# VHH binders against b5yem2, part 21

Target 1, 146 residues: b5yem2
Amino acid sequence: MFVGEYYHSLDEKGRLIIPNDFRQLLGETFYLTRGFERCLNIYTITDWNNFSQIISSFSPTDNLMRKLCRFWFSGSIQVTTDKLGRILIPSFLIEYAELSKEVVIIGAGKHIEIWAKEKWEEFNKEENILENMNEINSKVAELWKK
Below, E stands for the ipSAE of ESMFold2; O stands for the ipSAE of OpenDDE; V2 stands for 0.75 times the mean of E and O plus 0.25 times the DockQ between their complexes.

## First folded at step 16 (VHH; framework vhh_7uia_1)

Design z5 (at its last look DockQ between E and O 0.03; V2 from the best seeds 0.00; counts 0 for: pae E 9.8 > 2, grease 26.1 > 24.2, placed apart)
Fold by OpenDDE, look of step 16:
Structure z5 (fold): chain B 146 residues (1-146), chain A 124 residues (1-124)
Amino acid sequence: as target 1 above (146 residues)
Amino acid sequence: QLQLVETGGGLVKPGGSLRLSCVVSGFTFSDYWMHWVRQAPGKELEWVSTITSSGEITYYEDSVKGRFTISTDNAKNTLYLQMSSLKPEDTAVYYCARESYEYSGYDWDAFDIWGQGTQVTVSS
C-alpha cells in the first residue's frame, strides 16, 4: 500500500522524481493516468490492468461508461523511471493536472496521486475531509462488519 | 576539451564532513544539469545528488538527504558536494557528471561527461 506525502518539484523537462519508498513498490515500469480529480494517478501494471478490465467490462451501450473508458485509456501511459528515479510526464498530463513546479506526491493506498501543490493544499484542507468523515466512517463500519 | 575533475575526497571518521569539488572545463556547466554519483566497492553506481542548470532545483538520494548539499560556483566553474554526518556506508568513489541536454536518458548514458572520481572513505 502506498502511504505518505512528499513534496517534490517538476523540472523544466517535465520530469518528476518518484519517492524511493514508492519506487520500491511500483517497480521500474508502471502506469501514469489522469485522476478523477485534476491530479495524476500512478498504478502498478497489475493494478492498472485490473482496473482497466473493470472499466472495459461495462456495456458499450452505456454512454457514461464509454466516456469513462475514453477518459481512462486515452489518459494512460506506461512510464519507466530512469536511474535517478524520474519519470517523464507528457505535456497533456501536465496540463490536465495543472502541474507547474511544486508538486505533491501522495500515497492513496492502492495508487499514488500527483497534485499541483496549491491544488492539493486546497483539496486536502482538514475541514473538507472532516465534513465527510462521519459518512466515511459509517461506510467503513459497514464494510468492517462484513 | 571537455573535462570534469573531482577533488576533496579523503579519509574521515563517522560523523565527519568533507566537501567535494568538481571543476568543469570546456563548457559552461550552468547550461547543464550536473550530478554526483558514487560507487561503493563491489556495488553498482548510485545516484547521489543533482542540481539543475539554473541551480534552482536540487535533488538528493534519500539516504543523503539532510546531510549532503549540492551547489555551484559559476565564477569558478565548480560543482560542490558538501557532505556532513558521514557514515561508513557513504564510502565510495564519488563522480561528478554532466547530463546531456538532448538526452532524456533512462540510463547512465544520459550522463555524457564524467570525472575520474575521488575516493571518500568513512571509517572509525
Scores: ipSAE 0.183, ipTM 0.585, lowest interface PAE 2.1, mean pLDDT 90
Fold by ESMFold2, look of step 16:
Structure z5 (fold): chain B 146 residues (1-146), chain A 124 residues (1-124)
Amino acid sequence: as target 1 above (146 residues)
Amino acid sequence: QLQLVETGGGLVKPGGSLRLSCVVSGFTFSDYWMHWVRQAPGKELEWVSTITSSGEITYYEDSVKGRFTISTDNAKNTLYLQMSSLKPEDTAVYYCARESYEYSGYDWDAFDIWGQGTQVTVSS
């Protein structure tokens, strides 16, 4: 499981150090993808393949599923860390997540997320947390009925 | 001995093309991130392009994106910069450089091995 928050810098060439604790679990090669918020996600090769198989199983006649497939596959790239543990983030992903110099890398269980620091701070504002927690509590209550 | 040797520079008219080569000796360059850097007359060094050690990802400075292509030939231990649609502003000495394996940050000290440079002049 990936856990915790790490604060790092994106250099002017688009390189980012992946925290050592995360690299120990990821290995040297993994997938960098668009996140479902304005962030980037990192998956192990195994987890990316598993999720990709699920996404690929949906009918191509379903407009929403076509949108999901395009979003997922066109926004995914396999990356390899260098000897310093850095990856080069392509420009289209930097633009998608609106990354600047200051980034936050977080563990989100089975995957990792890369956020612009400002966007992460906005996501974690108390008002947003309370609203998110109310929605989450409702969903958790449904899961516990069985 | 560790060496980077650039070739392929020269005089070219605006709109023309050149292919720069950087022959690497003394180390396995596919273990390192490799870069092209240029210096126009009277100006500071300007980063141009990067290729990762795997060769899978490339990065370009905005003013050259779409016109320049970085690539490698691992069998020849050679780094290339294909330059097209050249402009007078591209006039510079072009260097290839190896990024230091040690943690380096953002400054030019990140690059521990440099070539001698090759002159590219875009004029007339």
Scores: ipSAE 0.006, ipTM 0.298, lowest interface PAE 9.8, mean pLDDT 85
ESMFold2 (binder alone), look of step 16: mean pLDDT 83; pTM 0.840

## First folded at step 17 (VHH; framework vhh_7uia_1)

Design k1 (at its last look DockQ between E and O 0.01; V2 from the best seeds 0.00; counts 0 for: pae E 23.7 > 2, placed apart)
Fold by ESMFold2, look of step 17:
Structure k1 (fold): chain B 146 residues (1-146), chain A 124 residues (1-124)
Amino acid sequence: as target 1 above (146 residues)
Amino acid sequence: QLQLVETGGGLVKPGGSLRLSCVVSGFTFSSYWMAWVRQAPGKELEWVSDISSSGDITYYEDSVKGRFTISTDNAKNTLYLQMSSLKPEDTAVYYCARESYEYSGWDLDAFDIWGQGTQVTVSS
């Protein structure tokens, strides 16, 4: 499981160090993808393959599923850390997540997320968290009605 | 050569059961969605059911839900349609087909490789 928050800087060449705790679980090679928020996601090879098999198993005649496939596959790249534990983030992903110098890398259970620091701070403002918790509580209550 | 060969058709009484088989050659079976499509005498082709490449996701046309079951055996490159509670309206030629990822709908242009068909007749 990936947990915690780590604060790092994106260098001028687009390199970002991946926390040691995460690298021990990821290995040297893994997938960097577009996130569903304005962030990037990191998956192990195994988890990326599993999600990709699920996504590709939907009927190709379904318009919504084709949009999901394009979003997922065209926004995924396999990356390898250098000897210092850095990855190179290509420009199109930097632009997608609107990354700047200050970056927050978080554990989100089965995957890792990379956020611009200011976007992460905005996402975590108290008013946004409380609204999210109300929605989550409603869904959890439905699950425990058994 | 890309080939789909259907077998298992025949005459069945109303309420009876039949299993159709489709043996596939010439492509990687486990990489494609597969479907059954039928054509009743004098009618248009009608999509019946399809199944994901992994076998985990299935869809059925409304009139066959609960009566037909689509499945695959990847080791044998074979697609199946188990048909039960058959009705005279199920009388048709049944085709096995491979779905193309180029198409967005459930129309017939979504299928790029077709079998020769097998006749199913439901009558007293």
Scores: ipSAE 0.000, ipTM 0.068, lowest interface PAE 23.7, mean pLDDT 83
Fold by OpenDDE, look of step 17:
Structure k1 (fold): chain B 146 residues (1-146), chain A 124 residues (1-124)
Amino acid sequence: as target 1 above (146 residues)
Amino acid sequence: QLQLVETGGGLVKPGGSLRLSCVVSGFTFSSYWMAWVRQAPGKELEWVSDISSSGDITYYEDSVKGRFTISTDNAKNTLYLQMSSLKPEDTAVYYCARESYEYSGWDLDAFDIWGQGTQVTVSS
């Protein structure tokens, strides 16, 4: 599982060092995708494939799922770290997540998220998660029973 | 004409220090990343360090971290590599190189201009 919070810098060429702890789990090649929030996600090849299979299993007549398919697959790229542990983030993903120099890389369990620092700090306020705690607890309870 | 000229190489004993300089002409630092690359005897070219156009970001290969410092002087159009705690394995020809503006790759193709190189020899 990916855990922790790291403050890093996106350089002028769109390169970003992935934390060593994360690289140990990811391997040299993995997927970079749009997040469901205005962030970027990183998945192992295995996890990306698993999630992609789930998305692709929906009926093609489902309008919402077609939108999700387009969003997911068009926003996904395979990336590789160089010897310094850097990845190259393409401009359309930088723009999507509104990334600038200061970024925050977090572990979100089964995936990694890359946030613009300002957006993360706003999003990660305790009030934000606490406001939804009852709903979260109900969802957790449902999963726990399985 | 685009040109890079390295100086500062020489013979030093282990534990010694050297400061390499690279004077650039034909372009402005503020627009380009600059790098040092070295080639040891019988080995392939090795990326050592690079510095952002603004000078705010620097990268180093693991073997030189804490010992080498890359820097620029825009007023002098000069790139520097301060080397300390030199080791015999640091023996190599050191090249100054400009990183291509368009290319963000991780290999030697990232460089579009090279200097002639300066020899650094670390030996007791």
Scores: ipSAE 0.456, ipTM 0.752, lowest interface PAE 1.4, mean pLDDT 92
ESMFold2 (binder alone), look of step 17: mean pLDDT 81; pTM 0.827

Design k2 (at its last look DockQ between E and O 0.48; V2 from the best seeds 0.00; counts 0 for: pae E 12.7 > 2, grease 24.9 > 24.2)
Fold by ESMFold2, look of step 17:
Structure k2 (fold): chain B 146 residues (1-146), chain A 124 residues (1-124)
Amino acid sequence: as target 1 above (146 residues)
Amino acid sequence: QLQLVETGGGLVKPGGSLRLSCVVSGFTFSSYWMAWVRQAPGKELEWVSTISSSGDYTYYEDSVKGRFTISTDNAKNTLYLQMSSLKPEDTAVYYCARESYESYGYDWDAFDIWGQGTQVTVSS
């Protein structure tokens, strides 16, 4: 599992160092994708394939499912770290996540997320955390009844 | 002609500090990204830190972040690595290296010029 927060900088060439602890679990090749928030996600090849299989199974006649397929597949790229542990983030993904010089790389369990530092700080403001936790507690309580 | 010369290594006790210097000749220092790379005895090369040509972007391997600081003095064509809170694990030969201007490489070939190295030994 991927855990923790790491602060790094995006360089002028669009390169970002992936934390050593994460590289040990990812290997050298993995998928970089659009996140469902304004962030980027990193998946192992196995997990990316699993999600892709689910998404690709949706009916082609469903307009929303086609939009999801386009979002997911057109926003995914396979990347390889160099021996310095850096990946090159394409400009369209930098623009999607609105990445700036300062980024935060977090573990989110089975995947990793890359956030602009300022967006991560806004997402984690105390009032936002409490609101999110109330929603989560309600959903968890509902699932517990299963 | 093209030369990188590291100095400032030595023997230091755990918790101590050292400043490494890399004097550059034969090219415009401020036009290239520069790095420190180290090799502990019996180990593979390990990247330590990189600084952009402008000096505005600095990067560190996680194990040295907060303890090491990379910097430059463009007037003297010199790259520095200030090392503090040194640990036995930091024992290595430290090299300075120039990142290829056109390379976005995925291996050590990303660096086209290397110094000969300076030994840092941290032990008590």
Scores: ipSAE 0.000, ipTM 0.261, lowest interface PAE 12.7, mean pLDDT 84
Fold by OpenDDE, look of step 17:
Structure k2 (fold): chain B 146 residues (1-146), chain A 124 residues (1-124)
Amino acid sequence: as target 1 above (146 residues)
Amino acid sequence: QLQLVETGGGLVKPGGSLRLSCVVSGFTFSSYWMAWVRQAPGKELEWVSTISSSGDYTYYEDSVKGRFTISTDNAKNTLYLQMSSLKPEDTAVYYCARESYESYGYDWDAFDIWGQGTQVTVSS
């Protein structure tokens, strides 16, 4: 599982160092994708494939799922780290997540998220989580009982 | 005539310090990202450190963090690597290299110009 929070910098060429702890889990090649929030996600090849299979299993007549399918696959690229542990983030993903120099890389369990610092700090406010805590607990309880 | 020339290598004892220099000629130094790469005996090339054209970004491999410092002097067209707390495992030929505009360091072909290298030997 990916855990932790790291403050890093996107350089002038759009490269970002992936934390060493994360690199050890990701393997040589992995996927960079749009997040469901205005962030980027990193998945192992295995996890990306698993999630992709789920998305692809929906009926092609489902308009909403077609949108998700387009969003997911068009926004996914395979990436690898260079010798210093950096990945190159393409401009369309930088723009999507509104990344600038200061970014935050977090472990979100099964995936990694890359946030613009300001957006993360706003999004990660405790009150934002607490606002939905009852609903979250309800969902967790349902899964836990299974 | 694009050229990189390394100097400053030598023999030092463990815990010692060295300062490597790389003089650049044939291109605008401040326009390029520069790096130090080393090769130890019987080992593959190892990326050591990189500095951005502006100098605002510096990168280090984990094994040299806190011990090595990369810097530039644009007026002198010179790249530096200040090495401290040297260890025997730092023994290698150290190369200065220019990062190409067309690549992003995923492989050694990301560097389009290399110096001849300077030998650094750390031994008691």
Scores: ipSAE 0.448, ipTM 0.744, lowest interface PAE 1.2, mean pLDDT 92
ESMFold2 (binder alone), look of step 17: mean pLDDT 82; pTM 0.841

Design k3 (at its last look DockQ between E and O 0.22; V2 from the best seeds 0.00; counts 0 for: pae E 14.7 > 2, grease 25.6 > 24.2, placed apart)
Fold by ESMFold2, look of step 17:
Structure k3 (fold): chain B 146 residues (1-146), chain A 123 residues (1-123)
Amino acid sequence: as target 1 above (146 residues)
Amino acid sequence: QLQLVETGGGLVKPGGSLRLSCVVSGFTFSSYWMAWVRQAPGKELEWVSDISSSGDYTYYEDSVKGRFTISTDNAKNTLYLQMSSLKPEDTAVYYCARESYSSGWDYDAFDIWGQGTQVTVSS
C-alpha cells in the first residue's frame, strides 16, 4: 500500500519526480489519470486494468455511465519514469489538477494522488477533515456493529 | 560560456568526510534542477542526488541516503555535495550536471556536465 505525503516540485517541462518509496512499489511503468477531486491519480498497471474492467462493464445506454467512461479513459495515460524517476505530465492533466510549481504526492492506499500544494492544504484543513470524519465514523460504526 | 567546475575531491579514509563544490556560470542557476552523478572504475554512470531549482527538495539514491547531503547557494551559483561516512564503494569521479528541459524518450536527463572531480576512499 501507498502511504505518506511527499513534497516535490513540478519543473518547467512538466516533469515531476515520483518518490523513491512509491517507485519501489510501482515499477517503472504505470498509469497517470484524472483524479475524482481536482488532483491526479497514479495506479499500477494491474490496478488500472482491474478498475478499467469494472468501468467498461457499465451499460453504454446509461448517460451517467458514458460520462464516467469518457472521464476515465480519455483522462488516462501510461507513463514511464526516466533515469531520475520523473514522469512527464501532459498539459491537459496539469490544467485539470491546477498544478503549479509546488505539488504534494500522497499515498491513498491502492493508488497515489498528485495535488497542487495549496489545493491539498485547503482540502486537509482540520475543519474539513473532522467534518468528513464525523460522517465516515457514523458509517464505520454501523458496519462495526455486526 | 556555460560551465560547471567541480572541486573538493581527494583521498580520504573510510568513515571520513568530503564536501564537493560545483561552481556554475553562464546560466541562471536558480532556474534549473541540479544533480550529482558518479562513475566508479569500470562501472556505468550512476545518479547520486538531485536538488530542485528552489533548493527546497532533495532526492538521493538509496545507497547514499543518510550519508550525503545535496545543497545549493544561489548567491554563489554553487552546488554542494556533503559526503560523510564514506565507504570504499563511494570511490568514483563525481560530476555535477544540469537537468535537461528538452529530453525526449531516447535522450539523457542532463544537458550540461562538469569535468568531474575524483573521490578516492581507501586506507
Scores: ipSAE 0.000, ipTM 0.159, lowest interface PAE 14.7, mean pLDDT 82
Fold by OpenDDE, look of step 17:
Formats: sequence, C-alpha cells, structure tokens
Structure k3 (fold): chain B 146 residues (1-146), chain A 123 residues (1-123)
Amino acid sequence: as target 1 above (146 residues)
Amino acid sequence: QLQLVETGGGLVKPGGSLRLSCVVSGFTFSSYWMAWVRQAPGKELEWVSDISSSGDYTYYEDSVKGRFTISTDNAKNTLYLQMSSLKPEDTAVYYCARESYSSGWDYDAFDIWGQGTQVTVSS
C-alpha cells in the first residue's frame, strides 16, 4: 500500500521525482492517469489493468460509463522512472492537474496521487473529510460485513 | 570529444566543507541540465542535485537540502557543488553528469559522466 505525504517540485521540463518508497512498490513501469479530482494518479500495471477491466465491463450503451471510459483511457499513459527516479509528466496532464512548481505526492492506498500544493492543502482540510465521515463509515461498515 | 572532469574531493571531518568542481568540455552546459550524483560504498547511485540549463532552477535531494549548493559558471563552463555541514553519510564518490533530454520521452537520465571524485567524511 502507498502511504505518506511528500512535498516535491516539478521542474521546468515537467519532471517529477517519485519518492523512493513508492518506486519500490511500483516497479519499473507503471501508469500515470487523470485523477477523478483535479489531480494525477499513479497505478501499478496490475492495479491499472484491474480497474480498467472494471470500467470496460460496463455496457457501451451507458452514456455515463462511456464518458468514464474516455476520461480514463485517454488520460492514461505508461511511464517509467529515469535513473534519478523521475517521471516525465506530459503537458496535458500538467494542465489537467494545474501543476506548477510545488506539488504534493501522497499515498492513497492502492494508488498514488499528485496534487498541486495549493489544491491539496485546500482539498485535504480535515473538515472536508469529516463532513462526509458518517457516510464513509456507513459504506465501510457494509464492506466490513461481507 | 565530450568530457566531464570532477575535482575537489578529499577527506574532511564531520561539519566540514568541500567544494566540488566539474569542468565541461566538448559542449556548452548552458544548454543542458547538469547534475551531481553520488555512490556510497555498497549503495546504489543516488541523485544529489541538479541545475537547469538557465541556472534558474536548482533541486536537491532532501538529505542535502540546506547544506549543499549547486551552481554554474558559464564563463568557465564549470559546474560546482558547495558542500557544507558534511556528515559521515555523505561519504561517497561524487559524479557530475549531463542530463539527457533528447526527446519528450527520454528516460535515460545521463549521457555523459565524469570519472568521479572521492569525498570522505570521517572523524
């Protein structure tokens, strides 16, 4: 599982260091995708494939799922780290997540998220998650009972 | 002929300072990102610092932030690493390297390396 919070900088070429702890879990090649929020996600090949299969299993007549498919697959690229542990983030993903110099890389369990620092700090306010905690607990309880 | 030559390494006590130099020949480093990397005994290669082509951007690994300073002298075509508050864990061979950026998807980080200079921090 990916855990922790790291503050790093995106350089002028769009390169970002992936924390060593994360690199050890990701392998040599992994996927970089649009997040469902205005962030980027990193998945192992296995997890990306698994999630992709789920998305692809929906009926092609489902308009919402078609949108999700387009969003997911068009926004996904396979990446690898260079010898310094850096990935190159393409411009369309930089723009999507509105990344600038300061970024935050977090472990979100089964995936990694890359946030613009300012966006993360706003998004990750305790009150933001706490206001939904009851609903979250309800969902967790349902899964726990299975 | 492309060449990088490091100098400035040596033995210092903890808390001491060293200034490494890397003289570049065969190309103009102002067109490239330049980096310092190090390899400690029995450890893998570790990125230490790099500097943008323009010199406007400098980056450091967390363990050396506030202690190391990377810089360039365009007139001398030389890359520097000013090391201060040195620690035993800084002991390593230090290499200067040119970062490769031949395409939008080039992950070969370095295409030119120096021979390295030994830095030993010991009491």
Scores: ipSAE 0.172, ipTM 0.596, lowest interface PAE 1.6, mean pLDDT 89
ESMFold2 (binder alone), look of step 17: mean pLDDT 81; pTM 0.826

Design k4 (at its last look DockQ between E and O 0.01; V2 from the best seeds 0.00; counts 0 for: pae E 18.6 > 2, placed apart)
Fold by ESMFold2, look of step 17:
Structure k4 (fold): chain B 146 residues (1-146), chain A 123 residues (1-123)
Amino acid sequence: as target 1 above (146 residues)
Amino acid sequence: QLQLVETGGGLVKPGGSLRLSCVVSGFTFSSYWMAWVRQAPGKELEWVSDISSSGDITYYEDSVKGRFTISTDNAKNTLYLQMSSLKPEDTAVYYCARESYSYGYDWDAFDIWGQGTQVTVSS
C-alpha cells in the first residue's frame, strides 16, 4: 500500500520528484491521470489497465458513461521517471489540478495522489472533516458491529 | 456462478508451513486485486495480504511480513498463500476475497468472499 504525505516542489519545466518509497513499488513507468478531486492520480500500468477495461465496458449510449470515459482516457498519460526520479507533468494536467510550486504527494492505498499544497490543506480543514463526521462515524460503527 | 473456494488449511506445529489455495470460477485474476483475510477466534477480521491484478505488487500486514508469500497462477485461476514459520497467533479462519474498486482497509472494498479454511497452529 502507498501511505504517507511527502512535500516537494514542481520545477519550472513541470518536473516533480516521486518519493523513493513510492518508486520502489511503482517501478520506472506508470500512469498519471486526472483525479476525481482537483488532483492527479498515479496508478501502476496493470491497475490502470484494469480500471480502463471496466470503464470502457459501459454502454456507449449512456451519456454519463461517455463523460466518464472521456474524462478518464483523455486525462491519462504514461510517464517514465528520469535518472533523478522525476516525472514531467504535462501542462493540461498541471492546469487541471491547479498545481503550483508547492506540491503534496500522498499515498491513498492502492494509488497515489498529487495535490497543490493549498488544495490539500483546504481539503483537510477541520470544518470539512467534521462536516462529514456524523455519517462516517455511523458507517464505521455499523461495520464494527459485524 | 461466481465462486472462491479455499483449501489447504489444517493443523500444524509451531514453526511449520502450509500453503493455502483459492480456486476461482466465474471470473479471472487478471481483472482484479485479490486478498487474504483472517479471523482468529473471538477477534475481528484482519487483512493479511493482497496482490495486484498483474501479480507484480504485493502487500503484507506487519506481523506476517517475511513469513507469508501471496502469489497467483493465472493459468489455473488460483490464488496462493504460502505460510512459513507459523506461530500459534496465526490460528484463524483464512478467507480469500476479491477487491472491488474501493481501496483501503474498509471491508466494503471486498465484493466476493470465499467460505474460509481453518488454520490451527498448536502442538
Scores: ipSAE 0.000, ipTM 0.103, lowest interface PAE 18.6, mean pLDDT 82
Fold by OpenDDE, look of step 17:
Structure k4 (fold): chain B 146 residues (1-146), chain A 123 residues (1-123)
Amino acid sequence: as target 1 above (146 residues)
Amino acid sequence: QLQLVETGGGLVKPGGSLRLSCVVSGFTFSSYWMAWVRQAPGKELEWVSDISSSGDITYYEDSVKGRFTISTDNAKNTLYLQMSSLKPEDTAVYYCARESYSYGYDWDAFDIWGQGTQVTVSS
């Protein structure tokens, strides 16, 4: 599982160093994708494939799922770290996540998230998650019973 | 003529320090990312460190973090690698190289290389 929070900088070439702890889990090649909250996600090849299979299993007549499929697959690229552990983030992903120089890389369990620092700090306020805690607990309880 | 020339290598004892220099000629130093790469005996090339064109961003491989410092002097068109707390495993030929503008993942990312300078760390 990916855990932790790291503050790093996106350089002028659009490169970002992946924390060593994460690289050890990711392997040499992995996927970089759009996130669902204007962040970027990183998945192992295995996890990306698994999630991709799930979203591809929906009916092609489902308009919402077609949108999700387009969003997911068009926003996914396979990336490799260079010898210093850096990845190149393409401009359309930089723009999507509104990344600038200061970024935050977090472990979100099964994936990694890359945030613009300011956006993360706003998003990660305790009150934000606490507002939804009851609903979250309900969902967790449901899964726990399975 | 584009050229990189490394100097400063030598024999040092473990725990010692060395300062490598790379003099650049034929191009504007401040326009390019520069890097240090090393090759130990019987091993593959290893990316050690690089520095942005502005000098504001530096990267280091994990094994040299806290011990090596990459820097530039634009006025002298010179790249430096200050090495401290040297270890036997730091023994290698050290090359300076110019990174191409385009991003690369391997050694093709470098379009100009120096001749290298030998660094030997031994008791």
Scores: ipSAE 0.232, ipTM 0.624, lowest interface PAE 1.9, mean pLDDT 91
ESMFold2 (binder alone), look of step 17: mean pLDDT 82; pTM 0.834

Design k5 (at its last fold request DockQ between E and O 0.01; V2 from the best seeds 0.00; counts 0 for: pae E 20.0 > 2, placed apart)
Fold by ESMFold2, look of step 17:
Structure k5 (fold): chain B 146 residues (1-146), chain A 122 residues (1-122)
Amino acid sequence: as target 1 above (146 residues)
Amino acid sequence: QLQLVETGGGLVKPGGSLRLSCVVSGFTFSSYWMAWVRQAPGKELEWVSDISSSGDYTYYEDSVKGRFTISTDNAKNTLYLQMSSLKPEDTAVYYCAREGSLGWDYDAFDIWGQGTQVTVSS
C-alpha cells in the first residue's frame, strides 16, 4: 500500500526520483500514466494490466468508452528506474500534468500520484478537501445501497 | 464465462471459526483486487476485506480486524476468508467480489458471486 507525501524536484531533463519506500514495493519497472486529474499516476505492472484489461473490454460503440481507451493507452508508458532511482518523464506527460520544478509524490493506496506542487496545494485547501470528501462519501453510500 | 463461486458458509457458535472459499473462473485471478462483502438480513451491503492483485496488501473493516484474514492461492484461483472469534453480528450472506480496476476507485465492484450464508448463533 502506497502512503505519504514526498516533495522532490523535477530536473531540467524531466527526471524525477521515486521515493525509496515506493521503489521497494514497485520494483524497477512499472507504468507511468495520465491521472484522471491533472496529475500522473504510477501503477505496478500487475495493476496496470488489470486496469487495461477492464478498459479494453468496453464496447467500441460507446463514444465515451472509446475516449477513455485512447486517454488511458496513449497516455501510458512503461518506465524503468535508473540506478539512482529516477525515471524519465516524457514531455507529453509533463505538459498534461503541468509539472514544473516542484513536484509532490503521494501514495494513494493502490497507486502513486505525481502532482505539480501548486496544483496539489490548491487541491488540498481545507474547503476543497471537505468538498471532495463529501462527493466521495456520497459515491460510497450509493455503492452500498441494494 | 466470468464466475465467482463462494463456499464454506454454515452455522457456527460464537467464538468459532470458519473459512470461506471463492473459486474464480474466466479471468486471470492475479490481475485483480478481490474483496469480501457481506449483507446482514435487512441491512445494506458492507465491505469486509480486500486484497491487492499481488496478494501483498490486505485491508479490513475495523470490526473484523484481528479476527479475519483474507488470502489467495493463485495456483487454485481461489480467494479465502479465514474467520475466527466469530460474533452474532457477523451473521450475513458473504459475497466474493472483483474490484473494478479503473483508476483510484477501490470500492467499485464489477463481478459478484451468489453468496454463502454465515450464521453465528448462541
Scores: ipSAE 0.000, ipTM 0.142, lowest interface PAE 16.0, mean pLDDT 83
Fold by OpenDDE, fold request of step 18:
Parts: C-alpha cells; structure tokens; sequence
Structure k5 (fold): chain B 146 residues (1-146), chain A 122 residues (1-122)
C-alpha cells in the first residue's frame, strides 16, 4: 500500500521526482492518470488494468459510464522513471491538475495522488472529511463485517 | 565551438573527497541544464546528477545522495561535482554533459566532455 505525504517541486521541464518508497512498489512502468478530483493518480499496471476492466464492463448505452471511459482512458499514459527517479508529466495533465511548482505527493492506499500544494492543503482540511464521516463509517462497517 | 572540459579527477582512498570541474565554452552556461554522468569498467552509463539553469533544482542518483553535491558558477561558466565519502564503487570515468531541449533520459544530452578518471582504491 502507498502511504505518506511528500512535498516536492515540479521543475520547468515538467519532471517530478517520485519518492523512493513508492518507486519500490510501482515496478518498472506504471500509469499516470487524471484523478477524479483536480489531481493526478499513479497506478501499478495491475491496478490500472483491474479498474479499466470494471469501467469497460458497462453497457456502451450507459451515457454516464461512456463519459467515464473517455475521461479515464484519454487521461491515462504509461510512464517510467528516469535514472534520477523522475517522471515526465505531459502538459495536458499538468494543466488538468493545475500544477505549477510546489507539489504534494500522497499515498492513497492502492494508488498515489499528485496535487498542487495549495489545492491539497485546502482539500485535506479536517472539516472536509468530517462532514462525511458518518456515511464513511457506515460504508466501512459494512465491509469490515465481511 | 561548443566544448565541455572536465578536470579534477584522480586517485583517492576510500572515504576521501574530490571536486570535479567542467568548464563550458561556446554557449551561454546559465541557459542550460547540466549533468554529470559516469561509466565504471564493464558497466553501463550511469546518470549521477543534474542541475537546472538557475540552480533551483538539483537531482541525484540514490547511490550518491548525501555524498555528492552538484553546483554551478555562472560567472566562470563552470559546473562542479563535490564528491565526499568516496567508495570503490564510485570508480569511473566522469563526464560532463549538457541537457538539450529535446529528449528523455540519456537522449536529453546533446554535448559531452571527454571525461575525467576517478579511481577510489585503498
């Protein structure tokens, strides 16, 4: 599982260092995608394929899932780190997540997230998660019993 | 003529220190990312470190983090690599290289120096 929070900088060439602990788990190649919030996600090949199969299993007549398919697959690229541990983020993903210089990389369990620092700090305020805590606890309780 | 010239290599004992220099000529030094790359006997080319034009960004290979420091003197058009706590596995020819505007990983380098030999041995 990916855990922790790391503060780094996106350089002028669009390169971002991936924490060593994460690199050890990702494999030689992995996927960089749009997040469902204005962030970027990193998935192992296995997890990306698993989620992709789920999305693709819906009927082509489902308008909502068709939109999700376009969003997911058009926003996904396979990437690797260079010898200095950096990935190259394409401009359309930089723009989507509104990345500039200060970036936060977090472990979100099964995936990694890349945030603009200011957006992350606003999004990660305790009050934002606490307002949904009862619903979250209910969902967790259902799974915990299994 | 575009040219990179490395100096400062030599023989040192384990735990010792060396400072490599790379003098740039033929282009504006402060306009480019610069890198150090090494090649040990019988091994592949290894990217050691690079530094941004402004010096705001520095990157290091994991094996040299905490021991090597890359820096620049724009007034002298010179790139430096300060090496400390040297190990036998640091033995290699060290090259200075300019990163061009195009390319990824090793393909990013468009100009190379002749290299300087660093030997770490007891």
Amino acid sequence: as target 1 above (146 residues)
Amino acid sequence: QLQLVETGGGLVKPGGSLRLSCVVSGFTFSSYWMAWVRQAPGKELEWVSDISSSGDYTYYEDSVKGRFTISTDNAKNTLYLQMSSLKPEDTAVYYCAREGSLGWDYDAFDIWGQGTQVTVSS
Scores: ipSAE 0.796, ipTM 0.899, lowest interface PAE 0.6, mean pLDDT 93
ESMFold2 (binder alone), look of step 17: mean pLDDT 81; pTM 0.826
OpenDDE, look of step 17: ipSAE 0.782; ipTM 0.887
ESMFold2, fold request of step 18: ipSAE 0.000, 0.000, 0.000; ipTM 0.090, 0.184, 0.098
ESMFold2 (binder alone), fold request of step 18: mean pLDDT 82, 81, 81; pTM 0.831, 0.827, 0.829
OpenDDE, fold request of step 18: ipSAE 0.796, 0.786; ipTM 0.898, 0.892

